# VHH binders against Dermatopontin (DPT): the designs that were tried, part 20

Target 1, 183 residues: Dermatopontin (DPT), of Sus scrofa (Pig) (p45846)
Amino acid sequence: QYGDYGYPYQQYHDYSDDGWVNLNRQGFSYQCPHGQVVVAVRSIFNKKEGSDRQWNYACMPTPQSLGEPSECWWEEINRAGMEWYQTCSNNGLVAGFQSRYFESVLDREWQFYCCRYSKRCPYSCWMTTEYPGHYGEEMDMISYNYDYYMRGATTTFSAVERDRQWKFIMCRMTDYDCEFANV
Short names: E, the ipSAE of ESMFold2; O, the ipSAE of OpenDDE; V2, 0.75 times the mean of E and O plus 0.25 times the DockQ between their complexes.

## First folded at step 14 (VHH; framework vhh_7qbe_3)

Design t4 (from s1 with G98P; at its last look DockQ between E and O 0.03; V2 from the best seeds 0.00; counts 0 for: pae E 12.6 > 2, placed apart)
Fold by OpenDDE, look of step 14:
Structure t4 (fold): chain B 183 residues (1-183), chain A 123 residues (1-123)
Amino acid sequence: as target 1 above (183 residues)
Amino acid sequence: QLQLVESGGGLVQAGGSLRLSCTASGRTWSMGWFRQGPGKEREFVASISYEGGSTYYADSVKGRFTISRDNAKNTLYLQMNSLKSEDTAVYYCAARVPYTWELPDSESGYDYWGKGTRVTVSS
């Protein structure tokens, strides 16, 4: 079941020349334009500012063959302080992020914005390397193959470093409607 | 394999205008124009991001040339005004498919190239 958790939808204007969508210790909500999915994620860590990260995202349109998104929704929340694994339900693709910072654990909770494209199914999925490579470092993930789409992610959290590493789940999508509602 | 096809080149008098087009066979994040004049090396002219929110121009063409794109048609444009003899060149369309945080302004930033269209400006 998908939840509306009432994140303050403050479309943060670029707070820096780098186009960060948030300030440290503040929540944010980012959504791709209609018909686009996330293709790049950048983040910088600030130990002094609550061991928090600023985030930046980039989107690209899906190919015409995939058609228009038929439905978009917010996924369940991934809680702060916990490791988690999540892919978009209903064979959806990641088309946004929102997050809230928690002082008590010096971490963020996360929620995917997902979009489904007709009855297309994911296949040939793989998991990226860890981003950042090391805790505390800047992360810069770019999908260099436009035939692959972000389906979700898994993260690990270090209670010592108070930071997260991400692996993104990338999949191809069928060029036909499949019978599986949620692969 | 992405294909780029330029069109719109021709002969024009100094002070005149010309509009180049480049049609891409697929999606591209960034697109750009380069040119190579007689006896010169190929040089950057202009670049544009997918949404068109970011553009970059060579100093030599600023204020005279305008780069734009129509994503529905997968087409890149270069509106050239106040043309000079120095603008005489073969104009090449270039494209990069994967995303980059920074808009490319060098040849190495692009992976696909058109065959070029000749622009001749007569005095």
Scores: ipSAE 0.492, ipTM 0.748, lowest interface PAE 1.0, mean pLDDT 91
Fold by ESMFold2, look of step 14:
Structure t4 (fold): chain B 183 residues (1-183), chain A 123 residues (1-123)
Amino acid sequence: as target 1 above (183 residues)
Amino acid sequence: QLQLVESGGGLVQAGGSLRLSCTASGRTWSMGWFRQGPGKEREFVASISYEGGSTYYADSVKGRFTISRDNAKNTLYLQMNSLKSEDTAVYYCAARVPYTWELPDSESGYDYWGKGTRVTVSS
């Protein structure tokens, strides 16, 4: 039952010993290595640094049964200052994030990096609890179940707290060929 | 520099209950409990994310043990019910480092460890 799996260390322009991919107010673009998907999201909030967050992500190779990704793309942008819900189109799995900060709204715009596994379909989808549990708190979302993959997220913005809570959309992927469109 | 201090261990009758605590000297992310029985290798017991939304248990303790945390007090708990002699071990509190995202049952993902607290389950 013990597994010695390591999330790959991703070489980012890490400006701290904490492994954050960005400084506060800094835009970033993070992609998992080819054939890997996002399995963890960590973040810390800094009220005095623009009411912004630093982010840390982890990736893991998809199982052999999913094969190789056939296509990857940046999904449509989600504008700063809005609450939104988005999944990767065409049954894609989240393999990265891209974000820019805007001082005028003290918030960020977001894009998912999505990868399609052409013969597999998502099913048994569920939504995580809120991350963070309370505005301003640290965020630590880890997908412990190998069978679930991140498909997207929904997020709400508090104008009072100038922070966001996230729920991630997690789905299984079939282990057999599937012809049906987005689930 | 982060320190983890366990407490709550002791001698308990089989079928009984104990509650372990672990106080951290500073900020932590995911935390977990591991145990080492006599002559055995250390094994995973349970883990919990900072937000409490992700918990995981070893199969041997599912339904009997409950992990929880109080972030205001920097304290991790393990409620152990229906204790068995096989639960006799030194229980260790562990904290995960931010830049490694090891599986919750992997010791390699935990960089900070307490000194442990002994739990003995008698018949």
Scores: ipSAE 0.000, ipTM 0.212, lowest interface PAE 12.6, mean pLDDT 81
ESMFold2 (binder alone), look of step 14: mean pLDDT 84; pTM 0.861

Design t5 (from s1 with R27K; at its last look DockQ between E and O 0.41; V2 from the best seeds 0.00; counts 0 for: pae E 4.7 > 2)
Fold by ESMFold2, look of step 15:
Formats: C-alpha cells, sequence, structure tokens
Structure t5 (fold): chain B 183 residues (1-183), chain A 123 residues (1-123)
C-alpha cells in the first residue's frame, strides 16, 4: 500500500477557479492558445457593482483540415457607447477578445483577435439569437456544431439598462482550397 | 463519423490494477468511461475535459480510478487500482465533440460510443 499512486481529488471553490477573465470594470485581453478559436462565451451582469459584466471564454483547436493559422491580428476597435457590427477582416476567425471599461460612458470598447486560415473561406453564415435574451441576464453562448466558427458579432447598447445584447456571426469553412474572401 | 476503440481489458486479481485505453478518430471535447456489470444497467464511471484539467468521478470509484487523456494521440485512459469484484463489467468509452461548460455524467451527454472491453476481477 505504500507507493500506490492514485491522484487525489478534492472539491473546492475559490474565486480564481471560476475562470472569469476580468473583475467588474477591469480591462482584459484574452487570446486562445495558438491554433485554437473561441467556441463559447459566458458572461454575468452585476448592476450593483457598476453595471458591468464579467466574461469567460472557451477555445478548441480547429480541425486538421484547416491547417495552421497563417497570421493573427487585433481587429479595429469598436468604441464604447455605440451599436456596432464587425467581422474579422480577410476571412479571419475569432480567437480572442479584448475590452476596456470607460466610466464616462458606463460601457466598454471591444476588439476581436482574428486568425486567418489562408486556404479556407467562410460560407453558409448565420447570426445567432440575442445573448443575453433579456438585458441583465446571464449570457451563455456555445457553438454546438464544430462545423461553425465565429466570424464576429453585432451588438446593441441600452443606455437605460447599461447593458448590451450580442448576436454572433457563425460560418462554416471550406474543406478545399479557396482564394476568395467572403462575409 | 467518430470512431472509438477500447483496449486493455482482461482478467485481474482482486486488489490488482489495470489500465484501459480508448483511441478516438478525431478531436473531442469530453470523453468518459461507462460500465455495465452483470445484471445491471450501464452506469457512469468518469469523465474528462479536452484540456484534462476538469475531471468527474462516480462515487463508487473515487480515489481508486484515475481518468486521463493524451490529446496528441487522441487517446483516453482509465487507470484502475485496488480493483474489487464489483468492478467486473464491460467498460465503454464515450465521447462528445461539442463544447459544454459542465462535464456530462449521463449517457445522454455523449454522442459516440465504443464497443466496450471486458474487465473481470477474480477473487
Amino acid sequence: as target 1 above (183 residues)
Amino acid sequence: QLQLVESGGGLVQAGGSLRLSCTASGKTWSMGWFRQGPGKEREFVASISYEGGSTYYADSVKGRFTISRDNAKNTLYLQMNSLKSEDTAVYYCAARVGYTWELPDSESGYDYWGKGTRVTVSS
């Protein structure tokens, strides 16, 4: 019985194990590991703590058929206080987010981290339902089919609720070489 | 279609150890082990996330079994120690491709299944 190696399992909860990338009103920058893309977005809203959200993201590797990303970049900034629509340029897939809070407008600015898979093109694009379904609610968007990749988002801002609803733009990627840009 | 192939089953003396393997034909989010003992319904044993950092175990195997995976080989493992006669069962590998925040611990949470490998624990 000495020398037996079972990995100990212990159930515990503390703040660091929840996986939130930010505290309320804190700026953050999140990138998936190399070769991975965002597949899930979770967020909670705290009205009493500044009418802001904490965010969490999950990533998974792209299929072998997509190969390695050829380049990655931060897309153009989307300013706080405005409704906006953005996709990654050059057929990029969303592989991260960064955001900064501005108390003067009680809202955040946003950028996507985008990665291009140069021999593949998006097609059969669609837009998700609104997340959250109602302002102030928990947001929990999961890409259930690994056939679809996040290309970007559109978002609306409520000055009354001091919150945003999001719709994510999801596309398939070709399984053959393609040289043309799509949206 | 994703294919799962188990190996490593066999006859083992009570108190002994055995390691099961399951190779997947593609990438998966969650993988898990289920088992079906004589005269019993198939039951959950353990599950693990893609990153390997999240694991969940049935109470009957906690402290004795360890689930792990090697993503470079698309292979899932179950290290079984301190085996008992009640661990005798056909062990099934299961996989889910799509992401979930919480690891599934029921059959409905998994999309693909292996054919199973028999483990017999003798006295």
Scores: ipSAE 0.184, ipTM 0.557, lowest interface PAE 4.7, mean pLDDT 85
Fold by OpenDDE, look of step 14:
Structure t5 (fold): chain B 183 residues (1-183), chain A 123 residues (1-123)
Amino acid sequence: as target 1 above (183 residues)
Amino acid sequence: QLQLVESGGGLVQAGGSLRLSCTASGKTWSMGWFRQGPGKEREFVASISYEGGSTYYADSVKGRFTISRDNAKNTLYLQMNSLKSEDTAVYYCAARVGYTWELPDSESGYDYWGKGTRVTVSS
């Protein structure tokens, strides 16, 4: 039931010594290795290069108690130029990102890659502070607690600054299968 | 509440080899070794990332020591070759649970510590 994203699979390439997954104004597709979820996001802004950002991601394996992912999928696209709020469906965890740059709005569309782990449910969810702290600044978000997983994000876009701020939704996961298919 | 237990310490002659082990009670992003010699402050020895793709060594042990890990066993290793008298110390295992872009090489970069295992190199 999840959208077929038109982006071709792109192998991860380091475009800089910092390990960026993309060049400015170019799309990218990043997926964590099997059984891993996103735990860190880094980004730098370049005003001269279309007010765009380069991105870097880090993944970590989930605890053994969580088991193996039962299924993974791409979520629906979040359109460029729009503010959005999205969490992985079916209690999934964020395990990757796809993005495409749009010159017309000087912004990117985004799509989550999500993985579900049996019938585990999220709880004790909270939103991080804004990343970057200010438009145009470097972004560096790290999850320091393995008990919390990225479930999604909410973002705001400034038409003036032509940049986007992120808040990540972090949740704990039950150590048992719950009855709720999608919390 | 992660527990770290070191083993493998002992007496060894100069020029000899020794292999230390550290067993962790859970998964960790980075692990490292520190040591404290007699009358000295604790110093960094080596660190390793989760998948082992990144390692970092103190200059004093580079080329002689090798840090590795077996995640299936939650075990960290330190292979020590060409041991010198100045390598005599209590060796501590350290672990950081949370992700970092760079491997930590300071005590503050680690969250959990073992009780240490003594290594004595005789001349």
Scores: ipSAE 0.395, ipTM 0.683, lowest interface PAE 1.1, mean pLDDT 90
ESMFold2, look of step 14: ipSAE 0.181; ipTM 0.560
ESMFold2 (binder alone), look of step 14: mean pLDDT 86; pTM 0.884
ESMFold2 (binder alone), look of step 15: mean pLDDT 86; pTM 0.882
OpenDDE, look of step 15: ipSAE 0.275; ipTM 0.625

Design t6 (from s1 with G98A; at its last look DockQ between E and O 0.41; V2 from the best seeds 0.00; counts 0 for: pae E 8.4 > 2)
Fold by ESMFold2, look of step 14:
Structure t6 (fold): chain B 183 residues (1-183), chain A 123 residues (1-123)
Amino acid sequence: as target 1 above (183 residues)
Amino acid sequence: QLQLVESGGGLVQAGGSLRLSCTASGRTWSMGWFRQGPGKEREFVASISYEGGSTYYADSVKGRFTISRDNAKNTLYLQMNSLKSEDTAVYYCAARVAYTWELPDSESGYDYWGKGTRVTVSS
């Protein structure tokens, strides 16, 4: 799984090439291990390789106070070529990504893998800054705040740059049972 | 703020053994041990990740030291065997509470540090 470092393999500086979940133009499906959620997103842009990105993800177990996930699912698809905003339904947390590349639009469609934590609700939500900061740059988003969980994302698409900037939606989760099925 | 408290340091003869402990006040992604010998820069000793219990060791301690953790107690251990005078140092517990792309032996990836525990190995 992403996030583990192994010696002596890491000492040979091969880990970055081994960590990408996809080649350019290739579809992928990535799920965190059971009970883990996405805490980091890394991506590199390859203009000459279809104006596409290779992706790398890291996962971390949720705190014991959040309990076990009660159900997980693939969220509704977000179509290529469009700007979109999506959070996991049913108060779910992002635990994976699925994507397919389309040569006709030089862009990708996206789905979140979402996991619900029984009766816990998001609150105090905020958006990250843009990742990458400028189109074409490396993207290196890390959750520095242990108490915040990824709920989804919004993206902007540039037809000129053929790239996307992302803002990730980050929320705290209640430490008590709440009555809402989706916030 | 995460708090790390080391214990178990002391004076030991070469060839002997010592066990260090570090108790964390909360959950960590990974933890490690660093040490600073007299007149030397702080150096990596060992680390252990939460996810698979993956362990990493500096070459100078491989086969002699064993890192482990008890996640139920939020406690990190370093079992030090076959101690040498070169192992004399202040040993620091360090922790990462979130994932990082930094290598396990990079100090810049650890934001939380204990105050250290002294280990002296006499000949």
Scores: ipSAE 0.012, ipTM 0.340, lowest interface PAE 8.4, mean pLDDT 84
Fold by OpenDDE, look of step 14:
Structure t6 (fold): chain B 183 residues (1-183), chain A 123 residues (1-123)
Amino acid sequence: as target 1 above (183 residues)
Amino acid sequence: QLQLVESGGGLVQAGGSLRLSCTASGRTWSMGWFRQGPGKEREFVASISYEGGSTYYADSVKGRFTISRDNAKNTLYLQMNSLKSEDTAVYYCAARVAYTWELPDSESGYDYWGKGTRVTVSS
């Protein structure tokens, strides 16, 4: 279990700007409602505003068969300027995002909010294509198959473009409690 | 395979009210109502998001119809008030399981359909 990390930034919702959870250069903390997981991620890039991105997320409830989340937590921080790979610990599912912008590197650090559902295990995991397709572009990832859940992501960072590409890790979850605490 | 079953249709006098129901066999992101009148193409009536926080209505039914849903029962409702003869149609329940940023208001935005329930408004 990772420690609490409190961002000193308020979350702003710019509903006039299509419901972005943040302003450029500002931190944010987004959590799905209880019993829901992230199913969509949208983002736009602004070069003039510190080569930063605004983000939007969507959540959907997990199926009844998966039950209620048994535990939720914030994962370890992924530092700005670095490429990283991370999945939720303890077979958790991504249920939120937290991020802070760093002027020194024109990038963001990232933290997953994860929820575990009993002792279910992920399987048949795959990695999405890159989002955005090219640096500087808008990204729009939607999970069209609710049999798959976001377990995490891997990102690459371009020091030249000062932007990140994302691949999301999607997995199925067992309909039974498995023996593995963290796959 | 998601199944949708409409109910509540029937004969009603102009100015009257009717409440339609649609039961889904599973969870859905968005649900909607469409209708097809005699000799007309199927048209959008109303749609609602999962949480019910977003609704959309055709101009022809705004202020008269109310779409709602009970997710605990996987049931969609359409409260129809101040019914007109022009509201006579077979009403179809539609559902989309996958998330969309925008609430669907066209047939292509939905993947599953009920068999329909007939609403007849007499003058």
Scores: ipSAE 0.587, ipTM 0.781, lowest interface PAE 0.8, mean pLDDT 92
ESMFold2 (binder alone), look of step 14: mean pLDDT 86; pTM 0.884

## First folded at step 15 (VHH; framework vhh_7qbe_3)

Design u1 (from t5 with Y50W; at its last fold request DockQ between E and O 0.38; V2 from the best seeds 0.00; counts 0 for: pae E 6.2 > 2)
Fold by OpenDDE, fold request of step 16:
Formats: sequence, C-alpha cells, structure tokens
Structure u1 (fold): chain B 183 residues (1-183), chain A 123 residues (1-123)
Amino acid sequence: as target 1 above (183 residues)
Amino acid sequence: QLQLVESGGGLVQAGGSLRLSCTASGKTWSMGWFRQGPGKEREFVASISWEGGSTYYADSVKGRFTISRDNAKNTLYLQMNSLKSEDTAVYYCAARVGYTWELPDSESGYDYWGKGTRVTVSS
C-alpha cells in the first residue's frame, strides 16, 4: 500500500548556517535518520523566486519507550494549490518531507515520510497555530513539548499571497502496543 | 528527571592534558561544559549537538579543548590540552533535552546540570 517515492528532481543543500534543504523552485526529499522524527521546521519565503520557500528540518531520536521504527513509507501526495489535511497512516510519525514546486500555481505539492513504531497509538492530539503566522513571513516551528510527535498537518493556501500556512498535528504516543492499527 | 554526573577532574600541571566525562541518564539534544573558577562567574566552555556535527567553543579554549560525545553511552567528553592555570575551575556538565537550531552558549539554554568536577592546573 505504501512505498517509497522519489522525485526525479535535483536537491540542493545550502551549506550556510541555515542549512536549507532546497533551492527555490526546486524539488527536494528530506528524511530523518533512522529512528528519528521531525521536531522542527524552518522556512523562508521569496516572492521574487516564484513565491517559493526554502525549507530546513530538524530531527530527534524517539525515546526508548517507542523502540525502533518497524516500518517507514511515503504517504500520498498533497497537491499544489489545494488546501489539505493529512496525518500519517497506521499511526505513523512524520519523519520526512518531499516536495515539488509548480510554477503554474506558484505552490508546492507535499508528501510525508512516515514511520511506525511497533503498534503504538497516538492520543491527546492537538493542532499548532499557523506557521508562518502570516503569509510571506519566515516560518519557525519547534516542538517544545517533547512528549508530542508530529503526526501530520493541515494547510491553507492563499492564491493571492501565493503562500501556504501550516498547522501541525501533534500527538502523544502510547508506551504500549494498542489494538488500533490506524487511529 | 535527567541526571548528569561528571568525572575526570583532578590536579594537572600546566601544559598537561585532562579528559572530563559526563554521563547522562538519558538522551539529550545539546550538551555542554561550563566552568567556574575561583572568584569568577560560571562561564561557557563548549557545546555540542546531538549528532556531534556542530560544536561551539569559548574563545579562551579554542584550539586547546575538544568537546565530543558518545550517544550510545549518553556520555559527553571534554578533552583539555595545553592546560593553563586560568583553566582551574569546577567544570559543570549541562544538557538540554529539547531541540534548538543553534547550540546554546548560555546557562539559560540548558535545563539540567551536573554537580561539577574540579580541575586544578598547577603552575
């Protein structure tokens, strides 16, 4: 059902202090190291460069209580120009991102890389505030509550501003295996 | 609560070397060393990220001290070479569990602290 998807687009890395994973208008694929999940997202907007964003991510290892990831996969693509809501299937945690830029809509499509940890279940989920706070602004989201994990996101796209706002879905995970395969 | 335990302190002659260790009871994102000399305020020495790819040093110890970590052992190290009398201090291990984009170089950037280990450099 789920597999690894790759974009046949070049990924550029910024070796500057900010360490962007992409250049404007370029696709990218970012994956956390094994056993790590995304804990922070940074982005800057460039209106002149196709109203696009450069992105950077940070990963941290999951606690021992979750064990090793049992399975990882790429989720379905969220299309450019569309508002979407998506969480990792099978109670997975976000462990990466793929994205492709579309000049026709001045927006990106997005795909989550998800990792499942045994049969742990999410609970006490909540959504963050909007990132960026306003269209065109820098985005800097860090999970300050480290008991919570990113499960997905809901996004809105402004056709006027040609930018996208994110709300991340954050959940706790059980320290035991549950019977629910997909909560 | 995360526990930090320093070790390796002692008496060393000027120009000598010493290696400090700090064992954490759990995983940490950032770890660092601070020191407090006699009659001085506690000062930043060095910090290191989780992956060990990023390090930051106080100017006073650059080129002489090396911070490293073994994540498998949850252990932080400070290799101190070319020690000077002014390096005499109680050295404290510090840790931050949560992620930060930049390595913290201030006390407020860390959440957990060890009890310290004394380093004395004799002239």
Scores: ipSAE 0.482, ipTM 0.726, lowest interface PAE 1.0, mean pLDDT 91
Fold by ESMFold2, look of step 15:
Structure u1 (fold): chain B 183 residues (1-183), chain A 123 residues (1-123)
Amino acid sequence: as target 1 above (183 residues)
Amino acid sequence: QLQLVESGGGLVQAGGSLRLSCTASGKTWSMGWFRQGPGKEREFVASISWEGGSTYYADSVKGRFTISRDNAKNTLYLQMNSLKSEDTAVYYCAARVGYTWELPDSESGYDYWGKGTRVTVSS
């Protein structure tokens, strides 16, 4: 009665503390509940399991000043084997991640799930330090500031370590209607 | 600025029960109860995560107290059963807005505090 037997997504449970969202080598699609955004990212690396990572994410509701999201979408794909930089288009905030693993490349492709909050603009953006601090280490990024939201990320890929370091782009959002186009 | 208001304290006979409530003015990641007995330092009692599934209890209350929360009402509860005289204290509601992977069990993990509600357990 369940779906695909080969490489399942974790689709049986609807709670945030259920551990890793994927097994090594498996694709996954993770979306925050409606009206919530990603506030934490955790990951472990296993070289013996395809030089891949297991991921976990946490979500929190946005504050009342942002209102409800007006639209949500999957952003353009970031292909495996490339270093990349991406923010959600149209002032969107990151509300999820989607990824597929490729054994032939020992790497993953990535998409953000993005949600727009109408008439709110990002500002005071900064980029986190590297996560993990060294290739192969556990990754644990938490947004400690109440007013900062994940807008996207940039990655650095090591062909010898077969791993990625991430820096997340974190921005404040206005609490008033914004005329400026900040895409 | 988050506000926390406790209620439900009072006088109760040993072996009895009380339920404490704490209403928060906004959403929180972690909420918890602490208590301070006469002449003692404030100590951790219990904590609970936003989704309600992760809880942590001090050894002295485990099995007797149950923490819960209703996120629709922004309300934290502490059901206290099998009360003992050593449970006599002022009980404080505490909250943290920011996410953590591990629930805090110390005062430094919480930045917002209520004024407390007094519980007296008599023999």
Scores: ipSAE 0.237, ipTM 0.580, lowest interface PAE 3.9, mean pLDDT 86
ESMFold2 (binder alone), look of step 15: mean pLDDT 84; pTM 0.863
OpenDDE, look of step 15: ipSAE 0.406; ipTM 0.696
ESMFold2, fold request of step 16: ipSAE 0.005, 0.062, 0.000; ipTM 0.219, 0.461, 0.092
ESMFold2 (binder alone), fold request of step 16: mean pLDDT 84, 85, 85; pTM 0.867, 0.868, 0.872
OpenDDE, fold request of step 16: ipSAE 0.350, 0.477; ipTM 0.651, 0.727

Design u2 (from s1 with G53S S54N T55K; at its last look DockQ between E and O 0.01; V2 from the best seeds 0.00; counts 0 for: pae E 16.3 > 2, placed apart)
Fold by OpenDDE, look of step 15:
Parts: sequence; structure tokens; C-alpha cells
Structure u2 (fold): chain B 183 residues (1-183), chain A 123 residues (1-123)
Amino acid sequence: as target 1 above (183 residues)
Amino acid sequence: QLQLVESGGGLVQAGGSLRLSCTASGRTWSMGWFRQGPGKEREFVASISYEGSNKYYADSVKGRFTISRDNAKNTLYLQMNSLKSEDTAVYYCAARVGYTWELPDSESGYDYWGKGTRVTVSS
């Protein structure tokens, strides 16, 4: 089940010297170039601007051993104000993000862009620590181990702080096709 | 372990041009050139991001050198124009596999190094 949410495609815009993809309270759509996946996430919180965050992403090409992505799609939307856990379907890898800000809850909804690489299988999955470490703080998550790929994330929302903490789900991928149930 | 192999070095007259190449054995995020002249410490020359959208140059080579890369060939280039005697050095290719928000311009920012190729500029 994939969400055909009609987010208008927006090209990457650098709104600051730091390369933010969005302004506070504004939606955005970010996709990695073909054959690349998200390897880093940076974010800054602004309490005055609707308790919202600006986001920045970085992509890196997958190794040749994974081949070309066989298909890419947008996952189901994760609603604002709610805590959620989601991984890319069909053993896909996160290759982009869409988000829309909701003033009513001072939060964002989120949607993953996922790409599958043949029948490669995830293994040795783990969740990162919380990003940010504390609500209101700047996020800076980098996948330092390039053998691991972002498969998804889980996030908690504080109604008091009006902010989210993220844990990213990181997995290794086989360099061969295998039979493996979707995780 | 990533391997880097430089080529293209040689003897050239002042005012001349030379193109260096560096072939990487695998995927790299950022790549760069360093050089070490006679009796000098190794110094930064230029760096480039994966997509080539970001490039840094040492002040001493700005306007004369151009760094580029061909990811399909896993190859880094350094086009050197208007060469000066001061450009005489062993040029080293450097690479970082992991992502960084900012391009490294120091030796510590790179994990892998080539053996170098010698460039000699005669007056």
C-alpha cells in the first residue's frame, strides 16, 4: 500500500547557507538523485516559527553491488500529532522525504520516498539513538557506516515541547537476491 | 580498502598546462588533491563533492586549476593551467568515503590517499 499523496514536486531549494530544504511552516519534497539514498539528516528547531524545523538531507549512491533501483515509490503518510513507526515496504531504502506543516498541532506529517533494489534483503537492522538528543535541539544524523542504509524511522512527539525525536532504522543489505519477508 | 591511483604528472614549462587523473577503486563521497613541494609540507589544493556541485580551491591555485570528476569512471581530474614553478610538487589524490556536510580541506578529512604523481614546472 503506497500513498499517492499529491505532493507537488518541489526542487531542492537552499534557503540558507546550511542548505535547508524548507522554510519554517512550509512543506517540502526532497528526493535523492536516481540510485542514491539518504545518508544524513540535519535539522534546526525554531520555537518562534511555529515550533517547526528546517530540514536538510544528504544522499549518497548505493554501491554497485546493489545495482540500480528496480522501483521507487512514496510510502503511506504519517500524520501530524501522532507517533509512528514506519519502514519502507518491500525491503526498500529511504531515498527521500515529504513533509507538510500543520498549524493546528504545530507539527508535521511525513512521507518516505523508498527505492527497492531488486530482491536485496535487509539484515542486521538496528535503531539509532534519539535525534535530537533533546527536544528543541539541532539534529545531525550521519550514517558513518556506509554499509548500513536507512530503512525507516520511528518518532515520538511531545505535546508539551511541540517537537519530535527520531530514531532511524538502519540495516545492511545483501549483495544478492534472496527470499526475505518484508520488514 | 579504497585504492587511489594518480596519473598525468610530468615535466611542463611555465605557463603550460597539465591534466592529472586519479582513479578510485570504489565509491567515494568527496575527493581532493593535495601537493607536496620540495622542502615543503603537504598542502591542500582542491576538493570536490560527489556531484561536483561543490568545489574548494586553495587561494594559490584559484583561477588556474579546475577540479572535476567522472563518477561513471570513478575518476578525479585536476586541470592545471598557467602553471608556475611554485606548482612543482608531488600531487596526491585523496578520498573520503563517508559523507560530510562540508568538504574537507585538510588532510585529516580524508581517509585514503594515492601514491602521488610528480609535476615539475620548469622556468
Scores: ipSAE 0.623, ipTM 0.800, lowest interface PAE 0.8, mean pLDDT 91
Fold by ESMFold2, look of step 15:
Structure u2 (fold): chain B 183 residues (1-183), chain A 123 residues (1-123)
Amino acid sequence: as target 1 above (183 residues)
Amino acid sequence: QLQLVESGGGLVQAGGSLRLSCTASGRTWSMGWFRQGPGKEREFVASISYEGSNKYYADSVKGRFTISRDNAKNTLYLQMNSLKSEDTAVYYCAARVGYTWELPDSESGYDYWGKGTRVTVSS
């Protein structure tokens, strides 16, 4: 499978009878419960129904040592039809996704829901492998461990396949106060 | 081959301001500014994500320098205010053209570099 081997299955937060947050080509907005961050991303590709994906997300509470989130926001939009790289501003952690489909480009635009924690800063960052491994395949990314938090993603778009491969940016967070410049 | 061309360097009195520009010949991802002072190793100054929402600054320039970009013109800017003699350096524009796991202040994450523009701050 595509995800982290041996990581226990965790229930995805709240969508429908099947756990998917969207129907084919449907826009969606998904937020983790307060104090939780995204730890898993699952997706299936529907070639016959417009070459789009349905998405499932799982969340987990952050450890108490990280404290409570001080603010949460929707990050800047990532345009449909483009390859992009984005992390949450202000040292935020990814706590949700929203997306809308555009028939004019046969692709989706994307935004992260981001939450900031007690002036903590990311460090020891790395990117996952491609999800899915090949365009059109099922995607099942589970966070590698609880010490790493999703900070954002980079993605490539294939107009021919009408699909995206994703790499998620995963970082540890400091246990002391620090500063990055704000946007 | 992507080309990066810096401009806007020059002589300025301490406390003054200067704006640097860097024009890219093609598409970039994140971009940054680095500098090398006389007898010193090159150091990180600032970086900005493609959409402009993620900006990072070295501690020595926070509150004085502002990084920005105009993607329609493929141009990166560095507004430098309250300049000090310690800011005297050759300033290099750097760009990522692909995805990377490296933090914004890591030189090894940048694929292309300009030839630099000199900034001299007189006491």
Scores: ipSAE 0.000, ipTM 0.123, lowest interface PAE 16.3, mean pLDDT 81
ESMFold2 (binder alone), look of step 15: mean pLDDT 87; pTM 0.894

